# VHH binders against Probable 2-keto-3-deoxyxylonate dehydratase (xacE): the designs that were tried, part 28

Target 1, 289 residues: Probable 2-keto-3-deoxyxylonate dehydratase (xacE), of Haloferax volcanii (d4gp28)
Amino acid sequence: MHYHQLAVSGERRLTASRDSTTYDLTSADADLRTFGDLARVASIARTSVDRLAAELTEDADVVDDAFVDRHATVPVDAEEIWAAGVTYQISEQAREEESSMPDMYFDVYDADRPEVFFKATPSRTVEPGDAIGVRGDSEWDVPEPELGIVLRRGEIVGYTVGNDVSSRSIEGENPLYLPQAKVYDRCCSIGPCVVTPEDVEDPHELEMSMTIERDGEVIYDDATNTSEMVRSCDELVSYFTRHNTVPELAVILTGTSLVPEQPFDLQEGDHVDITIEGIGTLSNSVTTV
Key: E = the ipSAE of ESMFold2; O = the ipSAE of OpenDDE; V2 = 0.75 times the mean of E and O plus 0.25 times the DockQ between their complexes.

## First folded at step 16 (VHH; framework vhh_nb_b201)

Design z4 (from r4 with G54S; at its last look DockQ between E and O 0.91; V2 from the best seeds 0.00; counts 0 for: SAP .684 > .668)
Fold by OpenDDE, look of step 16:
Structure z4 (fold): chain B 289 residues (1-289), chain A 122 residues (1-122)
Amino acid sequence: as target 1 above (289 residues)
Amino acid sequence: QVQLQESGGGLVQAGGSLRLSCAASGFTFSDYAMAWYRQAPGKEREFVAVIIRSGSTYYADSVKGRFTISRDNAKNTVYLQMNSLKPEDTAVYYCAAEGYEPYWSKDAFDYWGQGTQVTVSS
């Protein structure tokens, strides 16, 4: 099923979509307001998220998709969002081009240990429809369309679309500036929904596309497939949780293979659409922070 | 030290009733979902019922309409009212606690009681 979190008049609500029908699960159980709530109860009850949701639909109100679209917010309340780098060959190449130390990216690409880094806190995570941020002290910024892995207690409970917005100029100046290149105000977006593993089936066989518009013109339009990723979702999760205290809810962005070429630079006023097969489209405007 | 202590188990005839209690200590009771599980001889432990922090309850299909889970946060106690008992309900019943803490470690486990025997005779 596809799960949306809604913010309606200051209240949180959870919807589930199945077979072209959308159900307000919160109407069936007022205590289930978020995807996290549902995932927690499912785990405790030793059942799947979809099974529990299906049961709830019997008592749930049907809602219009337009209503969901108007009120949808971040699809999961992840306490931490992390990301992986250099998970695609094209990403490795792009890093070599931008960096003063290109060899270190090759080393990571070929290593057993992946690059996994902290990306965002809730306050830095942008909901669908709102503006992602580019740093005012950065001369070169790019969106990074990525598959997002949704984790509860370190286990995969779903997938979403993510945008790992990054300063290439800061990262390229010195790899040690990675936290500043990746972590800043409005640096991350996820959405529009969470799709359970049962419905995604294979996270490594998903078409992904990104479109960027500026002044009403498409200035970037390309596509890839998650099959090009050289790391598995399970591998990334393993390294994320290894010797680490993780939040109950977390998201891991799996890296990018869609890299706009210079002289492209993400600018205020741009619009970024990222689509992943079977999940949906994450849309954001751009602002300077 | 975390402790979960079950009580109220025993022998009962089919169609009878029992009320199990689980007294909790050593953690903030109100921050946890409380659940009952059971394990029959030769079978795997199975979920019976849960009451989450908000008070909402969920049950296994096999016990719906017959069992009721409730909690008293003031007493740090969770209950399982079992009505219309059947021989197939015979098992050791375990109380369990699952936290709502924002952070989790892989080496952190749910809390479990030692169990109480419930035997339903034909």
Scores: ipSAE 0.323, ipTM 0.703, lowest interface PAE 1.6, mean pLDDT 93
Fold by ESMFold2, look of step 16:
Structure z4 (fold): chain B 289 residues (1-289), chain A 122 residues (1-122)
Amino acid sequence: as target 1 above (289 residues)
Amino acid sequence: QVQLQESGGGLVQAGGSLRLSCAASGFTFSDYAMAWYRQAPGKEREFVAVIIRSGSTYYADSVKGRFTISRDNAKNTVYLQMNSLKPEDTAVYYCAAEGYEPYWSKDAFDYWGQGTQVTVSS
């Protein structure tokens, strides 16, 4: 199923969508208001999130897509969002032009240890439909569309879409500036929903696309597939959780090969749509922070 | 020191009733979800019932309508009222607690009691 977290008149509600019908699960059980609530009970009951939700739909109110879209918030209350880099295969042309890539990138592709780094807190993460940020002191910024792994207690409970907004100029100036390039106000968005693994049987066989509009004109439109990842979701999770106390709920963004090339620069007023097959579309406008 | 101590098990005839108790200490009881599981010899441990912080309850299909979980936060005790018992209910019953901690580690664990035997004879 696809799960949305809503804010309706100051109250949290959880919806589940199956077969084009959306159910307000909170209407059937007032104590199940977030995806985390549902996942906890499912875990204790040793059943799947989807099976528990299916039982609730028998007594739940039905809501339409417009209601969900109007009230949607982040799809999971992840205390920390982490991200991975250098996770998609590079082309033979890029390999032949080795001078166009620092040796450091090739070292990470070939190394046992993947690049995994802290990305965002809830305070830096924006909801679907809200504005992602570009830093006022950055000269070159890009959106980075990524499959998101949703974790509870270190276990994969679902997938989402993420935007790992980045300052390319700050990152490119000095590798020690990576935290400032990645972590700042409105640097991340996740959504629109969490989809359970049952509905995404192979997270490594999903089309991922991004469009960027400026003044009503599409100025970027490209796609890739998660099958081009050279690191598995399980491997990334292992490096996140080993020797590390983690939030009960977390998201790991898994990198991208959809990198807008110069002279592209993400600008205030742009609109970014990221779509992952089987999950949905994460849409954000852009503001300067 | 965290402790969960079950009591109230025993031998009962099919169709009869038992009430299990689990006394908790060493943690803030009202901040935890409390659950019962059971395990028959040679079988996997299975879920029976849970009561979350707010008092909402959830049951395995095999016990719905026959078993009732409840909690008394003043006594730090969770109960399982077991009615209309069947031979298939024969198992060791375990009390368990899960906290609502914001952070988790590989060394974290849920708390478990030592179990109490329930035997339902035909």
Scores: ipSAE 0.702, ipTM 0.905, lowest interface PAE 1.0, mean pLDDT 90
ESMFold2 (binder alone), look of step 16: mean pLDDT 84; pTM 0.856

Design z5 (from r4 with R53S; at its last look DockQ between E and O 0.87; V2 from the best seeds 0.00; counts 0 for: grease 27.5 > 24.2, SAP .856 > .668)
Fold by ESMFold2, look of step 16:
Structure z5 (fold): chain B 289 residues (1-289), chain A 122 residues (1-122)
Amino acid sequence: as target 1 above (289 residues)
Amino acid sequence: QVQLQESGGGLVQAGGSLRLSCAASGFTFSDYAMAWYRQAPGKEREFVAVIISGGSTYYADSVKGRFTISRDNAKNTVYLQMNSLKPEDTAVYYCAAEGYEPYWSKDAFDYWGQGTQVTVSS
């Protein structure tokens, strides 16, 4: 199933979509208001999230897509969002533009240890439909569309869409600036929903596309496939969880090959749409922070 | 130190009833989900029932309609009322507790009681 977390008149609600119908699960059980609530009960009951939700739908109110879209928030309350880099087969030219020392990135493709880094807290994470940020002190910024791995207690419980908004100029100047290039106000968005693994045939066989609109015109429109990833979801999770106390709920963004080339520069007022097959579309406007 | 102490087990005839209790200490009881599991000889431990902090309950299919889980937050106690007992219900019954853990490691454990034996005679 596809799960959305909503905010409705000061109340949190959890919806599940099945067979083109969306159910307000909270209407059937007022104690289940978040995806994390549902996943916890499913874990205790040693059943799947989807089987538990299916039982609830028998008594749940139906809501339409417009209601979900109006009230959608982040699809999971992840205390930490992490991200991975250098995870897709990528051209030599694109690698050179990310760093003044491009040989460093080539070495990561061959290394046992992947690039996995801290990305965001809840306070830096923007809901679907709200504005992602570009730093006022950055000269070159890009959106980074990425498949997101949703984790509970370090175990994969679903997938989502993420935007790993980045300062290319800050990162490109020196790899030691990576934290400042990645972590700042409004640096990340996730959504629109969490899709459980049972509904994703293979997380490494999903079309991923991005469009960017500026002043009413489409200025970027491209696609890739998660099959181009050279690191598996399981591998990335293993490096996140080893020797590391992890939050109850977390998301790992898995990198991308869809990075607009210079002279493109993400600007205030742009609209970014990221679509991943089988999950949905994450949409954000852009503001300067 | 967290403690979960089960009681109320025993021998009963098929079709009979038992009421299990689990007294809890060492944590804020009202914030936790409380569950019962059982383990028959030679089998893996299986889920029986859960009651979450808000009072909602969920049951394994094998016990649905026969067992009722409840909690008394003033007494820090969770109960399992078992009716229409069958020989297949024979097992050691364990009480367990799970709260929201903001951070978790592979070395962390859920809280479990020592268990109470339920034996249902034909």
Scores: ipSAE 0.712, ipTM 0.904, lowest interface PAE 1.1, mean pLDDT 90
Fold by OpenDDE, look of step 16:
Structure z5 (fold): chain B 289 residues (1-289), chain A 122 residues (1-122)
Amino acid sequence: as target 1 above (289 residues)
Amino acid sequence: QVQLQESGGGLVQAGGSLRLSCAASGFTFSDYAMAWYRQAPGKEREFVAVIISGGSTYYADSVKGRFTISRDNAKNTVYLQMNSLKPEDTAVYYCAAEGYEPYWSKDAFDYWGQGTQVTVSS
């Protein structure tokens, strides 16, 4: 099923979509207001999220999809969002081109240990429809469309679309500036929904596309497939949770394969659409922060 | 130190009733979902019922309509009212606590009681 979190007049609600019908699960149980709530109860009851949701749909109100679209917010309340880098060959190449120390990225690409780094806190994560940020002190910024892994207590409970917005100029100046290149106001977006593993089937066989519009014109339009990723989701999760206390709810962005070529630079006023097969489209405007 | 202590188990005839209690301490009870599990001899532990912090309840299909889970936050106690008991309900019943944790260790375990024996004779 596809799960959306809604914010309606200050009230949080959880919806589930199945077979072209959308159900307000919160109407069936007022205590289930978030995806995290549902995942927790499912875990306690030793059942799947979808099974529990299916049961709830019997008593749930049907809602219009347009209503969901108007009120959808961040689909999961992840306390931390992390990301992986250099998970695609083209990403490695792009980093080598931009970096003062290109060999570092090659070494990571071929290493057993992946690059996994902290990306965002809740306050730095924007919801679908809101503006992602580009740094005012950065000369070169790009969106990074990525598959997001949704984790509850270190276990994969779903997938979503993510945008790992990044300063290439800052990162390229020195790899040690990675935190500044990656972590800043409005640096991350996830959405529009969470899809359970049962419905995604294979996270490594998903078509992904990104479109960027400026002044009403498409200035970027390309596609890739998650099959090009050289790291598995399980591998990334393993390294994320290894020797680490993690949030109950977390998201890992799995890296990017769509890299706009220079002289492209993300600008305030741009519009970014990222689509992943079976999940949906994450849309954001761009602002300078 | 977290403690969960079950009580109320015993021997009962088929069709009879029992009420289990679980007294909790060492954590903010009201913030936790409280659940009952059971394990019969030679079988795996199975979910019975849960009452989440907000008060909503969920049950295993095998006990729906017969068992009722409730909680008293003032007493830090969760209850399981078991009616219309069947021989197949015979098991050790365990109380468990699970709540939202800002951070969770992969090696962490849920909180469990020691269990109380319930035996239903035919």
Scores: ipSAE 0.852, ipTM 0.942, lowest interface PAE 0.6, mean pLDDT 94
ESMFold2 (binder alone), look of step 16: mean pLDDT 85; pTM 0.862

Design z6 (from r6 with Y100H Y104W; at its last look DockQ between E and O 0.56; V2 from the best seeds 0.70)
Fold by ESMFold2, look of step 16:
Structure z6 (fold): chain B 289 residues (1-289), chain A 122 residues (1-122)
Amino acid sequence: as target 1 above (289 residues)
Amino acid sequence: QVQLQESGGGLVQAGGSLRLSCAASGFTFSDYAMAWYRQAPGKEREFVAVIVRGGSTYYADSVKGRFTISRDNAKNTVYLQMNSLKPEDTAVYYCAAEGHLPYWSKEGFDYWGQGTQVTVSS
């Protein structure tokens, strides 16, 4: 199923969608208001999230997609968002020329240890429909569309869409500036929903696309597939969880190959749509922070 | 020192009732979901019931309608009222607490009791 977290008149609500029908699970059980609430009970009861939700739908109110879209928030209360880089197949031409990739990129691409780094706190994470940020002191900024792995106590409980907004000029100036390039106000968005693994047969066979609109015109429109990942979701999770006490809820963004090339530069007022097959579309406007 | 202490187990005839209690100390009881699990000889430990901090309850299919979980936050105690007992309910019953506190909390995520034997004779 697809799960959304909503804010309705200051009250949190959890919905579950199957096919064309969306159920307000909180209407059936007032103690189930977030995806984390549902996942915790499912874990305690040693059942699946979807089986627990299906039982609740018998007593739940039905809502339509417009209601969900109007009230959607982040789809999971991840205490930490982490991200991975250098995770997608590169072209033979790019590897040979090195004109668009620093030596450090190839060192990580070929290494056993993947690039996995801290990305965001809840306070830096933007809800669907709200504005992602570009730094006022950065000369080149890009959205980075990524499949997100949703974890509870280090175990995969679902998938989402993420935007790993990046200050490319700051990162490119000095690799030691990576934290400043990645971690800042409004640097990340996740949503619109969490999809359980039962509905995502293979997370490495999903089309991922991004469009960017500026002044009402589409200025970027491209797609890739998660089958181009050279690091598996399980591998990235293992590097997040090893030797590392993890929060109850977390998201790992898994990298991308959809990075707009210069002269493109993400600007205030742009609108970014990221779509992953079987999950949904994460939409954000852009502001300068 | 965190403690979960079960009591109320024993031998009972089929069709009878028992009430299990689990007294908790050493953590903020009202912030935890409280659960009962059971383990019969030669079997895996299985879920019986849970009560979340807001009071909602969930049950395994095998006990639904016969068992009732409840909690008294003033006494830091969770209960399992077991009615219409059957021989297949024979097991060691364990009390458990599961927290959803932030990971930097000094309180632990999970606590377990030592268990209490319930034996239902045919």
Scores: ipSAE 0.652, ipTM 0.880, lowest interface PAE 1.4, mean pLDDT 90
Fold by OpenDDE, look of step 16:
Structure z6 (fold): chain B 289 residues (1-289), chain A 122 residues (1-122)
Amino acid sequence: as target 1 above (289 residues)
Amino acid sequence: QVQLQESGGGLVQAGGSLRLSCAASGFTFSDYAMAWYRQAPGKEREFVAVIVRGGSTYYADSVKGRFTISRDNAKNTVYLQMNSLKPEDTAVYYCAAEGHLPYWSKEGFDYWGQGTQVTVSS
């Protein structure tokens, strides 16, 4: 099923979509207001999220998709969002081109240990439809379309679309500036929904595309497939949770293979659409922060 | 020190009733979902019921309509009212707590009780 979190007049609600019908699960159980709520109960009851949701649909109100679209917010309340780098060959190449120290990216690409880094807090994560941020002190910024792994207590409970917005100029100046290149106001977006593993089936066989519009014109349009990723979702999760107390809810962005070439630079006023097969489209405008 | 202490178990005839209690201490009870599990001899531990922070309840299919889980936050206690008991309900019943904490360090439930024996005779 596809799960959306809604914010309606200050009230949080959870919807589940199945077979072209959308159900307000919160109408069936007022204590299920978020995806996290549902995932928690499912875990405790030793059942799947979808099974529990399916049971709840029997008592849930049906809502129209337009209503969901108007009120959808961040699909999961992740306390931390992390990301992986250099998970695609093209990403490795792009990093080598931009960096003052290109060899270190090659080393990571070929190493057993992946690059996994802190990306965002809730306050730095924007919802679908809102503006992602580019740093005012950065001369070169790019969106990074990525598959997001949704974790509840370290277990994969779903997938979403993510945008790991990054300063290439800052990162390229010195790899040690990675936190500044990756972590800043409005640096991350996830959405539009969470899709459970049952419906995604294979997270490593998903088509992904990104379109960027400026002044009403498409200035970037390309596609890839998650099959090009050289790291598995399980591997990334393993390294994320290894020797690490993790949040109840977390998201791992799995890296990018869609890299706009220079002289492209993400600018205020741009519009970024990221689509992943079976999940949906994450849309954001761009602002300077 | 965190403690979950079950009580109320015992021997009962089929069709009878028991009420289990689990007294909690050492953590903020109201921030936790409380659940009952049971384990019969030679069988895997199975979910029985859960009551979340807001009061919503969920049950295993095998106990729906017969068992009722409830909580008293003022007493830091969760209850399991078991009616229409069957021999198949014979098991050690465990109380468990799972918090809504920002971070976790344990797999599964955060805390477990020692269990109380429930025996239902034919």
Scores: ipSAE 0.855, ipTM 0.942, lowest interface PAE 0.6, mean pLDDT 94
ESMFold2 (binder alone), look of step 16: mean pLDDT 85; pTM 0.866

## First folded at step 18 (VHH; framework vhh_nb_b201)

Design y1 (from z2 with G108D; at its last look DockQ between E and O 0.70; V2 from the best seeds 0.00; counts 0 for: pae O 2.04 > 2)
Fold by OpenDDE, look of step 18:
Structure y1 (fold): chain B 289 residues (1-289), chain A 122 residues (1-122)
Amino acid sequence: as target 1 above (289 residues)
Amino acid sequence: QVQLQESGGGLVQAGGSLRLSCAASGFTFSDYAMAWYRQAPGKEREFVAVIVRGGSTYYADSVKGRFTISRDNAKNTVYLQMNSLKPEDTAVYYCAAEGYMPYYSKEDFDYWGQGTQVTVSS
C-alpha cells in the first residue's frame, strides 16, 4: 500500500491507498497518526504493515485523493536521513569531473565498503511541495534523485522518493568538505509517500525520472533505472547498521542516479520533480539558504 | 534496573479463565507499548496481544474474542484476561515492553519478563 502522512488542522493523520481507494487509518484508530506508529504496532504484533492497515480499512473513512495531496507532509518521521554516494556509474563520473581528487571516487565505487554518510535531520528535511535549499555560498548546486529506503530499527519497512540536494562546488573543492556540501538548511526532501516492500517487488528495477523547470520551461528531463545501482539496498542497510546505533526510524538515500550536465546549476525559483515507478512524484521548489 | 514480573499463571481446565499480570519497574511505563507473547514447548514464541500507549489493543487471531489486554499506568501493570481457555493455549506467557526511543538496537523488544506458565487441561 501507499502511505501518506497528513497534517490537517494541526493534527497528524495517516492514510493508506489501495486499489484506487484511500483510507484514513487514523479515523479507525486515533493512536495511529504516523507511518511510524503503524510500523511499530505491526512489528509488535509480528505482522506486516499492510496486513494491519488492511484490517484498519474496515473501519476507516474513505478520503479523497485531492485531500491527501493538499495535506500530505513528510511521509515518515525519520530521526536521521543518511545517504550513499557513488552508487551509480554516472555519479562516479560526475564526482570525478568535479573533484580535485577524482581517484577517491573510483576507489569507493569499486570497493567493498560503500560511501555512506549522514544527510539530514528532521529540521533540515522539507516536505513535498516545499522548497529545497541551495547554499548561498555555493557556486554549483544540483538535485540528486534517489530511491529512499525507509527503516524501522534497521529493518526495511518501505520505500520513498528522495532528493539529496548537494553543493558540487563545495564537494569538488575538497572531499573533506562533504558534510558542508550535503548537510545544510533544507538540504533534503523525501516523499510523497511510503510504499511497503510488498508493493515494491524489486527496488532494483524501478524507473526513475527527474524534470527541472525554470520560468515555466523544462530545462532538464531525463530518466534512468535503479537497476543501474551497483549496490543493493540490503548492502547499504548492512553498512548503515553495522557497529551503529540506529534510530527507530531512518531513511537511507541510495545515491544519485541522474546528473544534470554542466553548465546546469540549480537556481532559486526552479522546480524539481522526481518520479519513481510505483512510488510517486516528489515535487519541490528551490530557495537559497 | 528494569524489571517485568509476570504472575497469575497456573493450571486451569478447558473453558476456564485466568488473569495474568505483569508488574513493570525501572522505566517510564506510560511511554511503552506493552505486549504479551507465549511459547509452547517445541514451538516458536508467538504474539498474543499488545496495548499501545494510547490504549488501543491488537490481538492474535487465535485469541481474538477470548483474551483482553489492559493496562493500569498508575500501577505500572499490564493485564491479560484469558477466557474460554483451550488446551492449545498452554504455554509460557511473557510480558514485553517496547517504547519510543531515539535509538534502537536490532533487538525484538526493549524488555522481557521471565514468563509465567499457563497450562490448560482438556
Scores: ipSAE 0.154, ipTM 0.624, lowest interface PAE 2.0, mean pLDDT 93
Fold by ESMFold2, look of step 18:
Structure y1 (fold): chain B 289 residues (1-289), chain A 122 residues (1-122)
Amino acid sequence: as target 1 above (289 residues)
Amino acid sequence: QVQLQESGGGLVQAGGSLRLSCAASGFTFSDYAMAWYRQAPGKEREFVAVIVRGGSTYYADSVKGRFTISRDNAKNTVYLQMNSLKPEDTAVYYCAAEGYMPYYSKEDFDYWGQGTQVTVSS
């Protein structure tokens, strides 16, 4: 199933979508208001979130897609969002020449340890439909569309779409500036939903596309596939969870090969749509922070 | 020191009733989900019932309509009322607790009691 978290007149609600019908699970059980609530009960009951949700459908109100879209918030209350870099296949030419990428990127491709870094707190993460940020002291910014791994207590419970908004100029000046390039107000968005693994089957076989519109015109339109990832979701999770007390709920964004090249520069007023097959479309406008 | 102490087990004839109690200490009881599990001889431990912080209850299919979980936050105690008992309900019953903490640590979650034996004779 696909799960959305909603805010409706100051109250939180959780919906589940199955067979083109969307159910307000909170209408059937007032203690199930977030994806985390549902996942907790499913874990304790040693059942799947999908089976638990399905049991509630006879008592749940039905809502339409417009209602969900109008009220959607982040799809999971992740205490921390982490991200991975250097995770997609490089071209055979780049690999053969070694000089077509900075030496440090080849070092990460060859290393046992993947690049996994802190990305965002809840306060820096924006909802679907809200504005992602480009920082005012950055000269070159890009969106980074990524498959997101949703974790509860370090275990994969689903997938989502993420935008790992980045300052290319700050990171490019010095690799030690990575935290400032990645972590700032409105630096991340996740959504629109959490999809459970049962509906995805293989997270490494999903088309991912991004369009960027400026002044009503499409100025970027490209696609890739998660099959180009050279590191698995399980590997990234293992490096996040080892030797580390983990958040109850977390998201790991898994990198991308879909990064606009210069002269592209993300600008205030742009509109970014990121679509991952089987999950949905995450849409954000852009503002300066 | 966190402790969960089950009591109320024993031998009962099929069709009978039994009430299990689990007294909790060492944590803020009202902030936890409380659950019962059971393990029959030669079987894996299975879920029986849970009551969440807000009071909603959930049951395994095998016990729905016969068992009732409840909690008394003033006494730091969770109960399992077991009616219409069947021989297949014979098991060691365990109390468990799960907290609502922002960060996961096994030392701070997944507390288990020592278990109490329930034997249902045919």
Scores: ipSAE 0.798, ipTM 0.933, lowest interface PAE 0.7, mean pLDDT 90
ESMFold2 (binder alone), look of step 18: mean pLDDT 85; pTM 0.861

